# Ledger of designs, part 11: VHH binders against Protein KTI12 homolog (KTI12)

Target 1, 302 residues: Protein KTI12 homolog (KTI12), of Arabidopsis thaliana (Mouse-ear cress) (q9lmh0)
Amino acid sequence: MALVVICGQPCSGKSIAAVTLAETLKESETKQSVRIIDEASFHLDRNQNYANMPAEKNLRGKLRSDVDRSVSTGEIVIVDSLNSIKGYRYELWCIARAAGIRYCVVYCDVDEAHCRQWNKERSDRGEDGYDDGIFEDLVRRFEKPERRNRWDSPLFELYPSREVIDKSSPVILEAVTYLTKTVDSKTQDVRILQPSIATQAARFSEANSLYELDRATQEIINAIVEQQSLGAAISRVTLGNELPPIEICRPIGLPELRRLRRTFVKLMGQSSLSGPPLPTDADSAKRRFVDYLNREFGGNNA

## First folded at step 1 (VHH)

Design m16 (framework vhh_8emy_2)
Fold by ESMFold2-Fast, scan of step 1:
Structure m16 (fold): chain B 302 residues (1-302), chain A 121 residues (1-121)
Amino acid sequence: as target 1 above (302 residues)
Amino acid sequence: QVQLQESGGGLVQPGSSLRLSCAASGFTFSSYAMHWVRQAPGKGPEWVSSISWSGGSTNYATSVKGRFSISRDNPSKTLYLQMNSLRPEDSAVYYCAKVGYSFDSYGMDVRGQGTQVTVSS
């Protein structure tokens, strides 16, 4: 079981990388079951998906929901999309950590000029290319993966403008080896969660308020799973000095935590007021979610 | 018990300024985002502004953006709304609000008694 995030500029060869990786995994010695989650599965026009921030956020939400659902099936899940925003990659990493599965990023590193050429060629063939305005906006906003970040590691870099990507590509074979290796006590770092979370304030933008709410609440779920996985009968989950503890009277399974998070996000999106009452930063979102969980786990004193 | 007490309203001429205050008690004020909501007679509540727990982020309704400024002082547990260039349509009872949870409803708004703002010549 694993989550693979394909990342790269628009028209950087991501789908070829995803398909090549999937087929190589299926043909490996371990005969892995693989599922690709991509934009085409939603039957939406590429330009409609990236026409504006709400549409782009909606696309990311649909992809994330499919990933969250799919990682419980016991197969390798490949997310084939731009995955261009570091916060979104962090969120996908959090899903993998919460599920206790392997995670990696495959980055198609292609310069802007080649991406622009491939976009034009795709359009000339009558295939779904990006409109120029949308393409330039996506290029401008792309946040390159950095190996030093946990949510961008391990990082497998492909160069589709410099080489043919196929089943014999060394980097593809390295990724396959990583994804199919046997877990032992020394390599369980891929499944072992940290005992605490580092809380970092993140300012919510108007364009990303609901997305940042989703990300902040996922961090709380990860902390709960992490502390429960330490094998002790944990009756209190400590989230650092800035957040109240979460009181747990019984072990809480990941499916229940995901349901509670989904319900909370839905409730936060609903209002009897004319304006959106969403939190403006990650810390306020985490506090409201912790209060919600304490109500659900023990309604009297949360 | 959660308590919110608004003050600072009054009768003013169009173009005037007012600063509203909300004194909070009974909860960890510095841990929650806060809102200003207003309600004119015969109309439903209208969200005016919000501020994050730290004061680092603020949002405003289109009708007040550029004229109103929300701020908070966490040590004194006080929320403020600075209202400039007041217009007759700003006339309403202004409420300080936080999202709360009741036994039977999540996301229930907790409001104070309100403070009346009347803008007329």
Scores: ipSAE 0.000, ipTM 0.111, lowest interface PAE 18.0, mean pLDDT 72

Design m2 (framework vhh_8emy_2)
Fold by ESMFold2-Fast, scan of step 1:
Structure m2 (fold): chain B 302 residues (1-302), chain A 121 residues (1-121)
Amino acid sequence: as target 1 above (302 residues)
Amino acid sequence: QVQLQESGGGLVQPGSSLRLSCAASGFTFSSYWMHWVRQAPGKGPEWVSSISSSGGSTNYATSVKGRFSISRDNPSKTLYLQMNSLRPEDSAVYYCAKDLYDEWSGYFDYRGQGTQVTVSS
């Protein structure tokens, strides 16, 4: 139905926000089914999960896998973890887009000093706290969500150090309204329409569309590789008069291009089952992929 | 908050041309994909065309490809649809729509009043 990403510094009240949101949704007039995906399901100490980069990547991979599996169940899925890295939030957003479901970020905005205090208090009580070294590293690497980024929007900001987070919190109620709102042609509120022609076109030409998507994206990759091989200082790849150029700030290797293409094709293929339209021809597929690459090379806020 | 105002419709003969306009406000126009959607009486809404935030990428429904051209002017926050070789089956109310996200998502947030296009001899 929807994917909610809870985000914030270590010990910023994220789990309280997640539980409060889930309870409010379950008690709403629509009686929403809600699933929380969190680190507790992996039965590992939190300090083990964040001890080193491989462990952290493994944790994110497991959470992402659970999300990908859960988004087809018709439930509202809440991911309760640090979700501190922009690239990881982007991946979660891609899963939601591919599934054709609503997406939002709930950010617990608590300053470093309060987070440090709450971590210390938790440790003093014998509760599950972060080791000082791990805590400081996580704080230093935290990438604050920005409303301008599509994978950080809509952004619902909570301030647990300034207010009590409960079922009457205005921001919680705003998020619930967003997640439970219905869209109809007669509603005065937002009308969300998935194109009917795209549904018909995709049905009648699905095999051809997927073939053209695969072929067109491979052709773009080949053009990038070929132009880079001809010159040492290529900063722009020209693909013809009807396609925008690809802006590159560094040489891009074939393995990276193949990974990006695979990700793009997967997203487009999964989208056809959940609503977003597939490109209907090779030109459209090429334009979509070029736009995607330009965002990845310069628009992912590298 | 988001405001979309369509204009440029009218009664024309088959084979004629029309240019539709959509004035946008209440959001950062230059950051979003924009779409045209139409709805004929007694039928569901039909997607017509889409354009990327920069104008560098465009998509068209098979029924209008080669006849319609979508464009935008980001400084004036205006979306256009140039319709050539109009046919009776193009008769519909045309709506301007903002994408739900700042890229092509397949979900269109539209709430303008629309502009009526009637193609009849």
Scores: ipSAE 0.000, ipTM 0.165, lowest interface PAE 15.7, mean pLDDT 74

Design m3 (framework vhh_8emy_2)
Fold by ESMFold2-Fast, scan of step 1:
Structure m3 (fold): chain B 302 residues (1-302), chain A 121 residues (1-121)
Amino acid sequence: as target 1 above (302 residues)
Amino acid sequence: QVQLQESGGGLVQPGSSLRLSCAASGFTFSDYAMHWVRQAPGKGPEWVSSISGSGDSTNYATSVKGRFSISRDNPSKTLYLQMNSLRPEDSAVYYCAKEGYSDYDWYFDLRGQGTQVTVSS
């Protein structure tokens, strides 16, 4: 029971990595059931999927919906697409967290020049390739996974331009070990989780908005924590980006701030499904969060 | 790969002191806030303390404020928790955790093994 996110530049060998991982898992000692979710399931032209932002968002929405449905089936789910946007990987990570399953990212790290060469070779062979304009746009917008981010961790890096990717690849075997291993019986790899998992988690419709929401709310929490650490008797946190001040009538601990942030993010996700869209920029996200905190900290709750 | 290894726990009498250490590897230590989290038998995880990447800002749970001190040594990539005036209710497995971008219900690094602290007479 796991969600695996395959990530990489256009024409970086992602599908080979996905298939190799799936076959290795099926042939493992535990005989895992595996499902691959990819763009081919929607029978749309590759260039149509990435022609403009609405089409691309629609594709991500369809893939996300399929992932959300599939994580309850008892299989290891591999999502094979560009998965190039940080906010979108964050959404997939949220699905895994809500389902209580393992999560990892497999990154096919291939430099831009090799990806261009492979795209050209696909086109020359009469296979489906990206139009040059679409390819260059996707390369420019690619957001490399970073191990520092929880939604990009654990990160398994493959180098298809430097080595053959097959069932004996060390990184593939590391990923298989991670995905099939039980954690509870080993002291060296004890897993710690919060007691409660979101049972009614909302799914965000806009990956870029979710990224800005997560970043913006974390910046606000950091500002509160920092100002409280500098003064024993702070009653007001002032923010330097045209935001209302945060009125604090009592010391607010980090666990409470994190709980409030998590609750706010969930509420925003629920609203996007049946109400107004998510904030599209950092300032809007910060403003909504500050308003939420002021209400929770004892602003007039009329 | 990101790895955190805690040490320094043990069995002590009420009123005693202990210093916990956490050795970090696989990331740029000074770029991240670090946390101490504890879990007692039959209880959920409880956040204990945080320190900014630079070490200039610290925060503490109300239950430990004035008794515990968090610190870090960025050159050696080590996080510390100085625990004074220990009480039986401080008994728990203590874990160090790296700050992430999203906290949902996942505040903790999966690689932390923890160190047992038992305060008993």
Scores: ipSAE 0.000, ipTM 0.109, lowest interface PAE 16.7, mean pLDDT 74

Design m4 (framework vhh_8emy_2)
Fold by ESMFold2-Fast, scan of step 1:
Structure m4 (fold): chain B 302 residues (1-302), chain A 122 residues (1-122)
Amino acid sequence: as target 1 above (302 residues)
Amino acid sequence: QVQLQESGGGLVQPGSSLRLSCAASGFTFSSYAMHWVRQAPGKGPEWVSSISYSGGSTNYATSVKGRFSISRDNPSKTLYLQMNSLRPEDSAVYYCATDEYYDILTGYFDYRGQGTQVTVSS
């Protein structure tokens, strides 16, 4: 019924926070069913997971996929990982929103010096710690959650370096209270208060850029439909020398393609506020849409 | 495998110029848009500039418009950022990124090389 994203620096006490929250939820008056999704479930060394960006992207993809499957089970799902990239937290928020479930972020706010010390102590005890180079790279790239961002809200902040985190911690109890309420009016209020992505796109995107984006994405859909009509089972749609092929593992219907296109256009409009502007030409628009489709279809060759 | 190697950073005085380079390998450089992203100490990544696959279209963050110029040389698989009238606020590690690793759902450039340090101080 809810998605909880645990966030924090490497060795900031995230797993203790996740376990404490899960146990408190299970022991609550409502007796919630809780599932923790973490890196350990994939049987890979943490230093291997963060050795390079493709490995890290694959780890995020595995965690995201597990979350997407789990949000329909009626359990409270806790994602225990770094969740350090604001864009990845945004993606998890989109999954929760699409599923119509509650969402929150629990942030373990620990300064770098304490995280370095705790990493060293883990290594000294023979526990799984980060190599120094990987640790410093992760610290450098960490994007702190901000309460003003929808995908970082509600934000529950824990300070493991300043206090012991246990079942009586006020912030843990506040999070439990939030997660155990079954109030339809609260779900309705969140939906009403958040402007639609389409409305935001209309307000913040330039007419020319939106027109090019609209036309280019429609051309890509038309090409997919046309190539699928030539063969009942195709695994690759070729769009020309300037674009990567689209990898598909099943026939994709026009209604699904139209839904994906609408979602892409809405997300592009919203991302213009925090990232690069909308594509300025048709080829760039087509490329971004093809990349989006390959990601949605799982066609990144992983 | 995809590799991006930034270079050209250094210590300069305010008002000076620098040209950054990004050498790309492991992918079809001429088929992808390219981007410059910077990160200052204690701050998150900030998008700086983008260029289309052909070089025909460019975009700039408002903080650098009129001072920075992005360009590319597709035959040599190299991306450039010409930085003029540098300010202390431009001090950051500069990274190049390829559209291939731009995550459209999140608005994040989740693949970057080691970066090149630019320090603007008197």
Scores: ipSAE 0.000, ipTM 0.206, lowest interface PAE 12.6, mean pLDDT 76

Design m5 (framework vhh_8emy_2)
Fold by ESMFold2-Fast, scan of step 1:
Structure m5 (fold): chain B 302 residues (1-302), chain A 120 residues (1-120)
Amino acid sequence: as target 1 above (302 residues)
Amino acid sequence: QVQLQESGGGLVQPGSSLRLSCAASGFTFSSYGMHWVRQAPGKGPEWVSSISYSGDSTNYATSVKGRFSISRDNPSKTLYLQMNSLRPEDSAVYYCAKDWDYGDYEFDYRGQGTQVTVSS
């Protein structure tokens, strides 16, 4: 069992990649059971889902919930959507970690001009294409996967505008090999286990710490946004007892807060062997994030 | 190279106690959470217990909670599992495993394991 995240610009051939990968896995020597989760599975309307930020959040929430329910089935789960936001891919990666399953990203790398042409062709045929305004907004906000990020690795890159994607595609075969790989014994007498997660959804120490870190940082962001909405140019955000206040010298927008959160989570997600130890509970995670924000906002303030 | 060596298993009667040990090398033991996993003949592996890198937090499978106790000694690089009130269904080969690195999704069970048999 594994989680595969398909990623790419609107109209970049993601569904063809997802279907091709699924069929190749089903026909492999191991004959894997595969489930595809996509927007069409929920009878969702494309343009309505991407009309505004709350609608996009609702869509991502529905997809994420279905992934969370599906990862315990013993099947390979493929998520076929834009998956354009790094923070969202990080959430999916955390689900895979908590479930103790393999994870990878398949990226359909297609330039904007081809995506725009394919979107127009879909609309001209009466198929479900993006409205121009929505399409251009999604293209601008797309966060390209990067192999150096753990939640974007391993990364399998496809180029649908340069090549035909089918069951013989080298990258598809590489992904299949990765997803069906078995651990080799060092000697014939050594036993290599494929662990199962306890039925009561037991959480592992590192996955637990990353989950608490992710949740705690989002709670802090929400508190900052809410308190800034109450008054003009708030200079101090109070979180409650035992947490230091956040000192801000200017209004901080949600996009900047999200960027800072992503950077902080990335720093904390460095190898546990070489980086600082991960926080063990929500309170320590919140305190580390508050300290980080105060350094980013308050360095050399008056 | 990660090396894990389990010991302390044996043949015991129901209701007995055993203490399993795992000697670790090849990685910074004090920086990783650790797990105990077991596998009975003809069944898949089952997660039993986990402990944080510091030893401050522990987790247990429902089937062993209240009977088993996981602990660690970071200076000696050793993991322990104290098993009390053993039942026939606890019979299995027990393996210790290093928690995965960020981005890894499979445990490292390179040890031989230690056999626990609870019978008459």
Scores: ipSAE 0.000, ipTM 0.123, lowest interface PAE 17.9, mean pLDDT 73

Design m6 (framework vhh_8emy_2)
Fold by ESMFold2-Fast, scan of step 1:
Structure m6 (fold): chain B 302 residues (1-302), chain A 119 residues (1-119)
Amino acid sequence: as target 1 above (302 residues)
Amino acid sequence: QVQLQESGGGLVQPGSSLRLSCAASGFTFDDYAMHWVRQAPGKGPEWVSSISGSGGSTNYATSVKGRFSISRDNPSKTLYLQMNSLRPEDSAVYYCAKGDYEYWYFDLRGQGTQVTVSS
């Protein structure tokens, strides 16, 4: 089981990459079941999906929801869309992490001139292309994936303007190997290292307090990032029914959230007879972290 | 820049003990939680144990609880895993990982150290 995020400029060959990868995976020794989630699944015109910010956010929300449902089925899920926004790729990565599955990004690296030409050719053939205004807006807002970011790694780069993408493409074969085979004992790998969801729920205890604290606080950070990545300034992040909302009075970036989370975990890890007891379950850990964030964001902006 | 160097593995019989070490460099060691993760042939990586930056908090996978003990020596920038009552199912390559409190992913650095528990 894995989540593959296809990324690239409009008209950069993403669908060819997605289909080729899916077919190669199905024909592999392990005969993987593969599902492609794409914009065509929602029966809306391409230009309607990107006409304005609400439509675009709605599309991303639908794709994300479909991914979240699909990663529980035991298939390799390929998300074939622009996936152009860093925050949105981070959300998809968080879904993979929570599901305990492998993750990677396949990037179709094509320059704007070729993308523009391919878009024109598609429109000239009467096929589904982007209107010029929409195309130029999407190109301008594209956030290129970078290997240094966990949500963009491992990164498999394809160059559809320089080479034919097919089942024999070296990068496709490398991605298939990553997705279908276990890591050699002598090589490095970065994978989601957590017990199954059922096992985690059954084993919340004092002995797992640090593990539970790390998991719970990361889920809160994921919720904040998700709300902010939807584009609008969010003054209040709503969590579950048992948790207070997080009040945000200013834009908050991932580096600041990382620092606050690390500080919180260090403070909670401190042994103290006068301090509150360490959380024994996810809900208590989340509540303490939310309370901590509200103090830092609302009362402690000095 | 981050460097982690594991050592101490070997071939032992069931019921034996081993102490693994991890020498760290390239970051402020006492600012980060550290983890031990293992990977057996044909299996995915398995989280084994975690320790906070100060050493004040530790956690263990249920499969090793009561048998393994994680510790650290911040002045020497070294992480340890004391493994007692070893079982054949403990056979794996053991990696140490620098913690990232934001993520469940652990950066696996270096070749790890092979532990084989067999008769």
Scores: ipSAE 0.000, ipTM 0.115, lowest interface PAE 18.6, mean pLDDT 72

Design m7 (framework vhh_8emy_2)
Fold by ESMFold2-Fast, scan of step 1:
Structure m7 (fold): chain B 302 residues (1-302), chain A 123 residues (1-123)
Amino acid sequence: as target 1 above (302 residues)
Amino acid sequence: QVQLQESGGGLVQPGSSLRLSCAASGFTFSDYYMHWVRQAPGKGPEWVSSISSSGGSTNYATSVKGRFSISRDNPSKTLYLQMNSLRPEDSAVYYCARESYDYVWGSYEFDYRGQGTQVTVSS
């Protein structure tokens, strides 16, 4: 079980990459069951889907909903769409985390000029291409995946303008190897303990735990915002004696901080058979959130 | 390579105390949350307690809160569990476990544990 996010500019060869990966997985020795979720499955015109922000938001909502339903089926799920907005890729990554399944991004790296030419060629053949205005808007808003980000990693880069993508492509084979690894071997020499039902129940036993989590995370966000409001860009946010500092590689806006907080609270509320329990006091909640933020802001720990 | 070695278990009577130790090697101990988990015969593992990397934050399962105390000594790379007012239901193999963020799965997991130390509470 895994979630694969195909990413790239409009007309960058994403569907060929998705189909090739799916066929290679199905033909593997383990004969994986694979499901592709794409825009065509909704029977809507490509240009209609991207005509305006509400339509685009609705499309992303439909794709996200299908992914969320599909990740519990025991199949490898491939999301074949632009997946061009980093915040949306982050949401998909959160779905994979909550489901306890593997995640990766396959990026079709094709320059803007080739994508524009291929779009024109598709339109000239009477195939589904983007209208020029829609195409240029999508290109303008594309946020390239960066492997330093958790939600863009592991990152498998394909270059459809430089090479033929087929079942023998090295990067496709690397992705297949990653996706077909035995699930019990994240640390092959190490025995992993799973929490009992009693431990799982304890994670959600008190309303006070959720209250402390909510309050503590808001206090951390407020501290970051206050220190950033002091004029100069800050590289570290210092908290009380019991907490490590938050390392910031770039200015972080309040909308992004709120999104990270919502995601953290949701992930802490998800059931996990091999992880720690929900924090039961304010200090534990603050520490968990600070550790989370440091990992998200560009901790490498490689 | 990462190694965790538990010690301090034994046979004790109800109401007694025991202190468990876990010696860590092969990694930077002071960078990791550490946990105690236990497993009784015929049952799955049960989380007991956690401690942050600096020792500034601790947490306990409801069944042991007020009776057990987790602590660590980062210079000596050792984790401790002080168990007071032991009950028959505390009988289990106790494991020291390292918490890690699983980058592939995007979740917090116990990635290493020791061989365990047996605690038996009975006459």
Scores: ipSAE 0.000, ipTM 0.231, lowest interface PAE 16.5, mean pLDDT 75

